VHH binders against Large ribosomal subunit protein uL22 (rpl22). Designs and how they scored, part 2

Target 1, 185 residues: Large ribosomal subunit protein uL22 (rpl22), of Caldivirga maquilingensis (a8mbl4)
Amino acid sequence: MRYWSIRDEDVIDLVKRRYNVTISADQIAKARGFEFRISWKKAIETARAIRFLTIKQAEDYMEKVKDLKAPIPIKEFTRKQAHHNVPWDGWPVAKWPVKVADSFLQVLRNLESNASYRGLNIDNTVIVHASASRGMRIRNYMPRALGRATPWFQDTVNIELVAVELPAELVPKKFSWARVLKAIK

## First folded at step 14 (VHH)

Design w5
Fold by ESMFold2, fold request of step 21:
Structure w5 (fold): chain B 185 residues (1-185), chain A 121 residues (1-121)
Amino acid sequence: as target 1 above (185 residues)
Amino acid sequence: EVQLVESGGGLVKPGGSLRLSCAASGRTFSDYAAAWFRQAPGKEREFVSLIDWEGDTIYADSVKGRFTISRDNAKNSLYLQMNSLRAEDTAVYYCAADEFDWLFGSGFDYWGQGTLVTVSS
């Protein structure tokens, strides 16, 4: 049996610390997806990039990544010799992980549906938890001569998103690169 | 159409201070992600600092604690206060703005012509 990585009590505490408001569990919407065949490292970076955006802002962002119109900033090791740690410079290391973005978009659309089902105002629903964890390994077989196959393993990634409805004055009004970059740190 | 004009560059000694200005004509800076970049001789252009439409700021690690970005919406101007200057800060400094609050395509759409800052004994 699979369990959520964050409890409702932890979400309520996080919202109180970050936004100084008290919410109840019925203002929380969750969605997850299992066994995506995507890069775990890129999924971690993508989860960080969408944290603290509204559901709609995150959906728009992921659609633009799929269309190669917006990159996801990926930290590259520089050994402290240059400014490649700052995404505005060194954009040649920016990535467009289309398959990862598509996977996150699927979970985001489920999150939107779950939030709507609970009667939340989607425009005011902000992602407060985004995680990507290693999932089950999938056995695959590489064909060989004489009907034999060679087994190999493919790791999968599980995505978990949690969003909360916030008062309108606390909701980010528009997408901002500075906000995304702060969420990565 | 937005035009960006930098000013305030010059020669300063190490440890000195300098304030760069960027005047915008046309649309207001408050609707943009506005940034400073720099390019030293023989090197690639690099990021210095950014301020978004909500006033949140980002700094390159090499300038944190020494440089401060700000803007004045009434004057439609962007500023970079540069303190504790070092020889490594020598570069042409560029003001840049992104027409939208996120990237559409490859980066910033509007750039100034640059202002030279030389830090030398």
Scores: ipSAE 0.006, ipTM 0.299, lowest interface PAE 10.4, mean pLDDT 78
Fold by OpenDDE, fold request of step 21:
Structure w5 (fold): chain B 185 residues (1-185), chain A 121 residues (1-121)
Amino acid sequence: as target 1 above (185 residues)
Amino acid sequence: EVQLVESGGGLVKPGGSLRLSCAASGRTFSDYAAAWFRQAPGKEREFVSLIDWEGDTIYADSVKGRFTISRDNAKNSLYLQMNSLRAEDTAVYYCAADEFDWLFGSGFDYWGQGTLVTVSS
């Protein structure tokens, strides 16, 4: 059995610190996916970008990334990164990690299902924790000329999402780039 | 449709302060993200600040720590408090509104006519 990276008690404390609201464990929904063949660095940035969004807002955001209509802002892993035309000023480093977005979307759908199963109001359910950890390494071979092959390793990523049902007045009404950028600042 | 009207512009000395206002009419202002842009003579229009529906704010690096954006939904108004003004802050300042909080000029649906701010000794 794989353990969660965060305890329910830690989630409750996080919500108390950020929103000044006391929640119980029954207001928490969780989902995770394993061994996605995606970039770990891009997955971390994506996890940061979807924090404090509702599940639906995050799903919509990931769909837009897949359609190349919305980028993921890059905070830490900016080395040798190109500047892009993005819907914000002063933060030009961004990516369109389609495969990463697809993986997150799968986990988000699972999160939505679990939230619904637990009887949470999906419209008032906000992602408060998102993590991307390294999974197993897959050994691959690149064919070369003259019957040669070069080994290379493909990284995999595990994604964990935790969401909580909040009072309606604390739930973001609309997706906001300002909110996203503030969350990753 | 939303109509926007800026006010509060004028002449101020370097280091001085000025408060701009933007009055919105036509629809409920709280339904829109609001922003300030500015255009200096001979330069392109640039983003200054944005405030979204929940009150989250973004600032251009050039004005961060000096300018403060705020809104009063009851008055359908947007404000820009400008402190420690510099000569390079001289520009026509525009307020803008949109159902999305785009942080670049052409994306906003509604614009004011602008108010001139001149910072000069």
Scores: ipSAE 0.080, ipTM 0.522, lowest interface PAE 3.0, mean pLDDT 87
Fold by OpenDDE, fold request of step 21:
Formats: sequence, structure tokens, C-alpha cells
Structure w5 (fold): chain B 185 residues (1-185), chain A 121 residues (1-121)
Amino acid sequence: as target 1 above (185 residues)
Amino acid sequence: EVQLVESGGGLVKPGGSLRLSCAASGRTFSDYAAAWFRQAPGKEREFVSLIDWEGDTIYADSVKGRFTISRDNAKNSLYLQMNSLRAEDTAVYYCAADEFDWLFGSGFDYWGQGTLVTVSS
């Protein structure tokens, strides 16, 4: 059995602190995906970027990342990264982690399904927790000359998303880079 | 379409304050994210600040703590309060708007004519 990184009571407290609204466990939807063969660092940045978006906004965002139409701002892992031309002064690094976005999109769709199953209004369901943790390491072999092979380990990533149904007045109406950057900051 | 007209520019001493305004017309201003840019002589146009639909804001590092962007949707107006002005703030300031806050690289769809701000002793 795999345990969640956050408890429902912690989610309720988080929502209370941020939105000054008291919710119940019945207003919470959760989804997870395991052992994605993606960059853990980029996954962390992506998790930060989708926090406090509606499920639909996050899905749209991830689709745009996959289509190279929108980047993921990079905050922490900027070492040896190329700078990109973005309109956000102070944010010189942005990436288009397509595989990561695809993985998140899968989990988001599961989240949407779960929210629907639980009877939540999807349009008013906001991601309040997003995490990317390291999964199992997969042993692979790199072919070498003379029929040799060198073992190497591929990291995997587990993605965890938690969303809550909020009053309509507290739900962001549109996607906003300002919101994304604030969430990452 | 949206038309943008800046005003409020002028000459100010270092340490002084100035408030820029941008009047929007043609469409409901609340439907647009809005931003300020500036271009100094001999330099490229640079981002100053942005405000989205919900009032969330972004600032360039060079103006953080000194400039404040705000909007009045009822008046279809965007503002930039500039405090503690410096010589390096001298530039033509442009108002910009876009229906979608997905913009990067290509810039905003709608631009004003600009207003000159000169900070000099």
C-alpha cells in the first residue's frame, strides 16, 4: 500500500489558510501516477506551476506545453540551463518538458475523473497540492563497443495531485502567468 | 480590438514620483490582461509589469518595491504608480493588453503609442 504525501486534514487546513474557507473531505479529489520515466527536477517545477489552477486550466496548460506553445518556468534547477526569451523579467529560464507535461496530463485526467465521480463541480475544482517524488530506479544497459554493456539507472517519478471544490468566487476565471509565477515563487 | 492611450509622462527629478495611466477602448477591459513596457534610448524594449484578470501582478526586478501596477475595470484603465524614480527609469513607457495571458515571445496584441518619462536633475 502506498500512502499519500498529504492527509485530508492537512488539505483542509491548507485551504483554510489560503482561501479562508472551510471544506470537508467530501470536497477533495485525488489522483496519483507512478514510475513515470521523466526528469524529477522538471517534474517538481511542473508541479509548482500547476498549483492553484483549476483542473481544466492545468490540463490546457499541459497540452500547450506538449505542443511547445507554453513553457514551464524554472525556479530552482537553473544550473547549466539555457536562458529563453520570456516576457518575465527575473525569470530567465523556461523549459518545454513535453514528456513531463504528458505525464502530468495523464494524472490530471484521472483527477478530473475522480472529481466527477465524487460529484464535484469540475469547473470549480482547484489543484491545491501537487508533488513529484522519486520512484523506483530502473536498471538499464548502455551498449558499448565489442559487445559490452554498461549498466545505468533511470530515475522514475511519482506524481500526486490533490484538488478541492471551492466557491465559485474563489476560483480563478482564466489561466494567468502571474498566477503561475506567483505559485512558483 | 482594443485601443490603448497612455498619459501621465513627463519630467521628474530623481527620487520623485509619477503616475502613468492607460485608457482602453473598443472592448471591455476586464477581458484583457494588461502590462507596462518601457524602451530607453538605444536600448531594447523591456518588460516592466503585468496585471492579470484577478489582479495578480508581475514586476521586473529593477522596479520591484518602487512601481505598482493596478487596474480599474469600471474605467477601462490601467495605471503605473512609479515611486523613487531613478535616471535609469528614463524611457518611453508603453501600455499593452492581450485577451489571453498565454503570451510569451510574440508579445502583446495591443499597444499604446507610449508616453515619455524623463528622470533628470
Scores: ipSAE 0.209, ipTM 0.594, lowest interface PAE 2.3, mean pLDDT 87
Fold by ESMFold2, fold request of step 21:
Structure w5 (fold): chain B 185 residues (1-185), chain A 121 residues (1-121)
Amino acid sequence: as target 1 above (185 residues)
Amino acid sequence: EVQLVESGGGLVKPGGSLRLSCAASGRTFSDYAAAWFRQAPGKEREFVSLIDWEGDTIYADSVKGRFTISRDNAKNSLYLQMNSLRAEDTAVYYCAADEFDWLFGSGFDYWGQGTLVTVSS
């Protein structure tokens, strides 16, 4: 179940702190998916990447990730010597496997449907909580043909997304890696 | 749909300068993130520089301080000013555009055909 979900009161408080706007619980939409057979660490990174995007921006982002079957990772360069003036550009080396992006798209589409059911303006509905937690482990069976193989466990991931409708002037226009990279290092 | 055409490549001596241009047609270029990538013979395509729709820029460490990316929205064009050129800068340079400011080439939807830059003494 949802032992780690954020309460509606906490969502309202987060929105007040971050956006200086008071919302009610009927402006909140939630969606979750259980037991995805995906990498937990990659799911955590994906959750970070879609946080504070609109639902539609996050869907577009995940569709683009799915279209990148062989992404080119950019190696992080670390300069630790005192004699260097080059700032660390240090953006995370990220790979977006199709399975992780597809899992998040399923939950995002459910989130969009739930938001529509509640009468929210989807274009102004922003993800304010995105989490990926470890789910139950699944025992996989020994292949009959191998004879000497042993059973193994496969971890699963639960995805939870929460979005809120905001006034249009507070809705993010576009996601930008350029601004993030300039701001962090 | 947007169509991209690069120009301005050629032969230049080490230490010299070139200005590459990328003309866009079909849609307003300012609605996209725009980037330059390059590929030397036998090597994988690598990121050079990016400018997003708000004018924020990213440069690969190998070109930072030597190359400048810019955009002219009135001419619907992207530019790369390359100064202090080195032999290692020899490559085919590609212009790319996308709705997201990807940090890797496989993420971009729209590509030009490339323009060759050769840095040789």
Scores: ipSAE 0.013, ipTM 0.342, lowest interface PAE 8.8, mean pLDDT 75
Fold by OpenDDE, fold request of step 21:
Structure w5 (fold): chain B 185 residues (1-185), chain A 121 residues (1-121)
Amino acid sequence: as target 1 above (185 residues)
Amino acid sequence: EVQLVESGGGLVKPGGSLRLSCAASGRTFSDYAAAWFRQAPGKEREFVSLIDWEGDTIYADSVKGRFTISRDNAKNSLYLQMNSLRAEDTAVYYCAADEFDWLFGSGFDYWGQGTLVTVSS
């Protein structure tokens, strides 16, 4: 049995602290995806970047990342990374993790479906929790000459998303980098 | 379509202040994220500041704490208050608008013609 990284009670408290609104468990939608063959570090940064976006905004963002039209700000894992010409204070590094974005997009679509199933207004549903954790390690083999093979391990990532329906006046109307960067900081 | 016209540029001494304005026309300005860019002689165009639809702002590190971006949707106008100006702030300043606030490349669809700011003793 796999447990969620956050309880509904914690989500309610988080929303209360951030938005000063009291919600019920019925206003919460959740989705998970398991064992994605992607970079864990990039997944963490991506999770941070989509927090406090609407589901639709996050989906659009991930699509743009896949198309190399939008980057993910990198805050923590900047070691040995080339700096890019980005104007963001405190975020000198940006990446285009296409595979990570694709994985998140899958989970976001599931999240949207679950939100809809629960009767939530999708346009007013905002991601308030996003996490990426390490999954199982997969043993792979690199082919060598003369029929030989060298084993190597590939890490996988589990993605967890939690969204809540908020009053319309508290919902961001459009995607903004200012909002993303504020969320990451 | 949106048309943008900058004004307020001029000559100022180091340490001085200047306020730039950008007048928007054609469509409702509130539907667009707005930004200031600048291009110094012999250099590439660089991001200065952005204000989104909800009033959240971003600043380049080089201008943070000195410049303030603001907007008046009723007047269809964007402003840039520039304080503590430095010689390196000398550039043509451009107003930009877009339905999506891309901060890199040429992501903004609408641009003004620019206004020159010269900081010199």
Scores: ipSAE 0.102, ipTM 0.528, lowest interface PAE 2.9, mean pLDDT 87
Fold by ESMFold2, fold request of step 21:
Structure w5 (fold): chain B 185 residues (1-185), chain A 121 residues (1-121)
Amino acid sequence: as target 1 above (185 residues)
Amino acid sequence: EVQLVESGGGLVKPGGSLRLSCAASGRTFSDYAAAWFRQAPGKEREFVSLIDWEGDTIYADSVKGRFTISRDNAKNSLYLQMNSLRAEDTAVYYCAADEFDWLFGSGFDYWGQGTLVTVSS
């Protein structure tokens, strides 16, 4: 019963602004996952990295991250300081957040299934909304001296993905890591 | 499968020029992103330049304006024209190729053996 962070009307408006095409609500597929025990900051960067990829491209990308073959670029905010031996100022730091990638893969697979149920052409279905929000904290206790326990908390992350079927002319035909870098900004 | 062989390395004076070549094998080389990386003694391998399957180029700031990457898909060849060479350009230069345009070396599937460029101050 939780509300989606974006309404169908907002998705339609976003697609019109970005792609200059009009879609209907029946071209939209959505998926969510709750309470993943992963880093929120890395999840935000991962969500940004998969925006505007097809579902299949995002799945392939996350599989490569899990296999340590492809990194997720994470932008560091270093004003007057630069990393040694980087190609240019503001160069992102490469990370392989395997647990985050696995979590996104689970939601992506549900998204693919939902899109297929809607009759969408999966090859032309592009992620237009990807969000990572803080979820409920999991309360646990560490045992202490006789009869007492000390509480500790573990943060969780909720993932929300929305994809739309686009005309084939507007669908990226080949994954480009340079586009991932642009989306991180 | 793609095989890469570099050539053209050698000794050069500061301010001089060299042209590196990379001969590629494979029917799909034109579909690949191709790149040059370099590794100076005692340092990590670093990105130099990339040219993608559409001919778009990317350069590290340290080489912009001095180095020019190009490719000839008919000859399955990649080139790096290096002008205004400096002592800090001394390194083993590697040719790399992949179906994707990784700017990090860990993402490239195919690598040459390297060719040494020495710029003597």
Scores: ipSAE 0.104, ipTM 0.440, lowest interface PAE 3.9, mean pLDDT 82

## First folded at step 16 (VHH)

Design y2 (from y0 with F100Y)
Fold by OpenDDE, look of step 16:
Structure y2 (fold): chain B 185 residues (1-185), chain A 121 residues (1-121)
Amino acid sequence: as target 1 above (185 residues)
Amino acid sequence: EVQLVESGGGLVKPGGSLRLSCAASGRTFSDYAAAWFRQAPGKEREFVSLIDWEGDTIYADSVKGRFTISRDNAKNSLYLQMNSLRAEDTAVYYCAADTYDWLFPSEYDYWGQGTLVTVSS
């Protein structure tokens, strides 16, 4: 059994600290996806980028990434990277991890479903926790001459999303790149 | 974080063969997709081949059937076997690595300094 990386109590505390609002466990929705064959590093950056967005905003964002219309800002691993045109100022490094975005989109849709099932107002449901962790390592080998083999090991990625229903006044009405940047910092 | 060093470039006659190597250091090479790009004089850097972390390969149409990309994660190395070389293959060949399998050079995090391949009679 795989455990969540964050407890409900921790989520409540997080929301209290950030929004100064007290929520209950009933206002929390969670979703996970396991063992995606995607870049862990890009997944981390993507997770950062979607934090504190509504589920719908995050979904829209991921769709835009898939369509190469919006980038993911890169906080880490920026060495020797060229600057990219981004829809915001002050963050020159960005990428378009389409497969990663697709994976997140899948989890987001599950999250939306779960939130709906729990009776949450989806429009007011904000992702407060997003994590990408290393999953099972897939061991691949390429046969070589003389009975040799070359390993191609790939770490998979587990995606965990936790969202909470917030008061309407605390929910952004529109997607904001400034919010994304704030979440990454 | 990751350093890439190409080798194996040189002068070769048309129809000849050459094997390029790229040695990676700093991190576990298995975490990265690896690619070869090339840049001819006066031209933009173009995609040559890619091998991802699962060993799946992609080739540019211009080199398909002639070039073979491979990797040895145990040696943190990337290779490009180039056969049936043509004059138009003359370029500086670059090794690139990223945690994602990009087809675009601008997306790769790490680059080598390049090795010159000259195909001339």
Scores: ipSAE 0.000, ipTM 0.252, lowest interface PAE 10.8, mean pLDDT 85
Fold by ESMFold2, look of step 19:
Structure y2 (fold): chain B 185 residues (1-185), chain A 121 residues (1-121)
Amino acid sequence: as target 1 above (185 residues)
Amino acid sequence: EVQLVESGGGLVKPGGSLRLSCAASGRTFSDYAAAWFRQAPGKEREFVSLIDWEGDTIYADSVKGRFTISRDNAKNSLYLQMNSLRAEDTAVYYCAADTYDWLFPSEYDYWGQGTLVTVSS
């Protein structure tokens, strides 16, 4: 069963509204990953950070997050946080969610493979849909004395990515922190 | 690789203005993001401003509205116009370049020698 899928016609409509370009379903590549044992909150922020990057830019970005070279700006779930060593006070919450980045990389690599299978120009293939939704909760038990067990649950996250080939003039040429931060603010 | 040389530092009074320049040589500057960092005595180097290869800019909150970064790709030059200078702006100012527009000094490979800006009565 295919829960959480975005329809091709919705993707085509989104691309038309945002870019004023008509695409066909053959220009769409999709990938999903299910039941990642990662923080949903951090996954939402990561999905937001990679929207409207090319597949390759997003892969490079996630690799840099894993290497602790690039943080993910936290905007939608701003809460009180310990001060991190970041260069700005107006947006003081930045994270290096290494395990989340690794999960997104798995889906991004599948997305790239699917796009290549469709014959898309990967350099011009832009992520237009990126979502992280709560998946199934995994029931586990913590052993206690005398055979008792305490139930606990582990949340999971499903990741959905959709990319489309766009005309070169609409494609970001390089990853840019300035553009990411302006889009988030 | 690129070579970077800053100029334009000096002594100014509070409220004054100063314009820093950074001349780039080597490969084409237009492919690089360029940034200004500063380091006060005894402190770590901190971000001031950057401009990417498409002209998009970021400013540290402490300088926003007072400093303006710009670049001239034809002259391979980066500029920082500093207005309404304050005592806390006293530092050695460095230009830096990289193929990505990093916010952290540890990520930049190419640095200038620094130019001292002193804001004092």
Scores: ipSAE 0.012, ipTM 0.460, lowest interface PAE 8.2, mean pLDDT 79

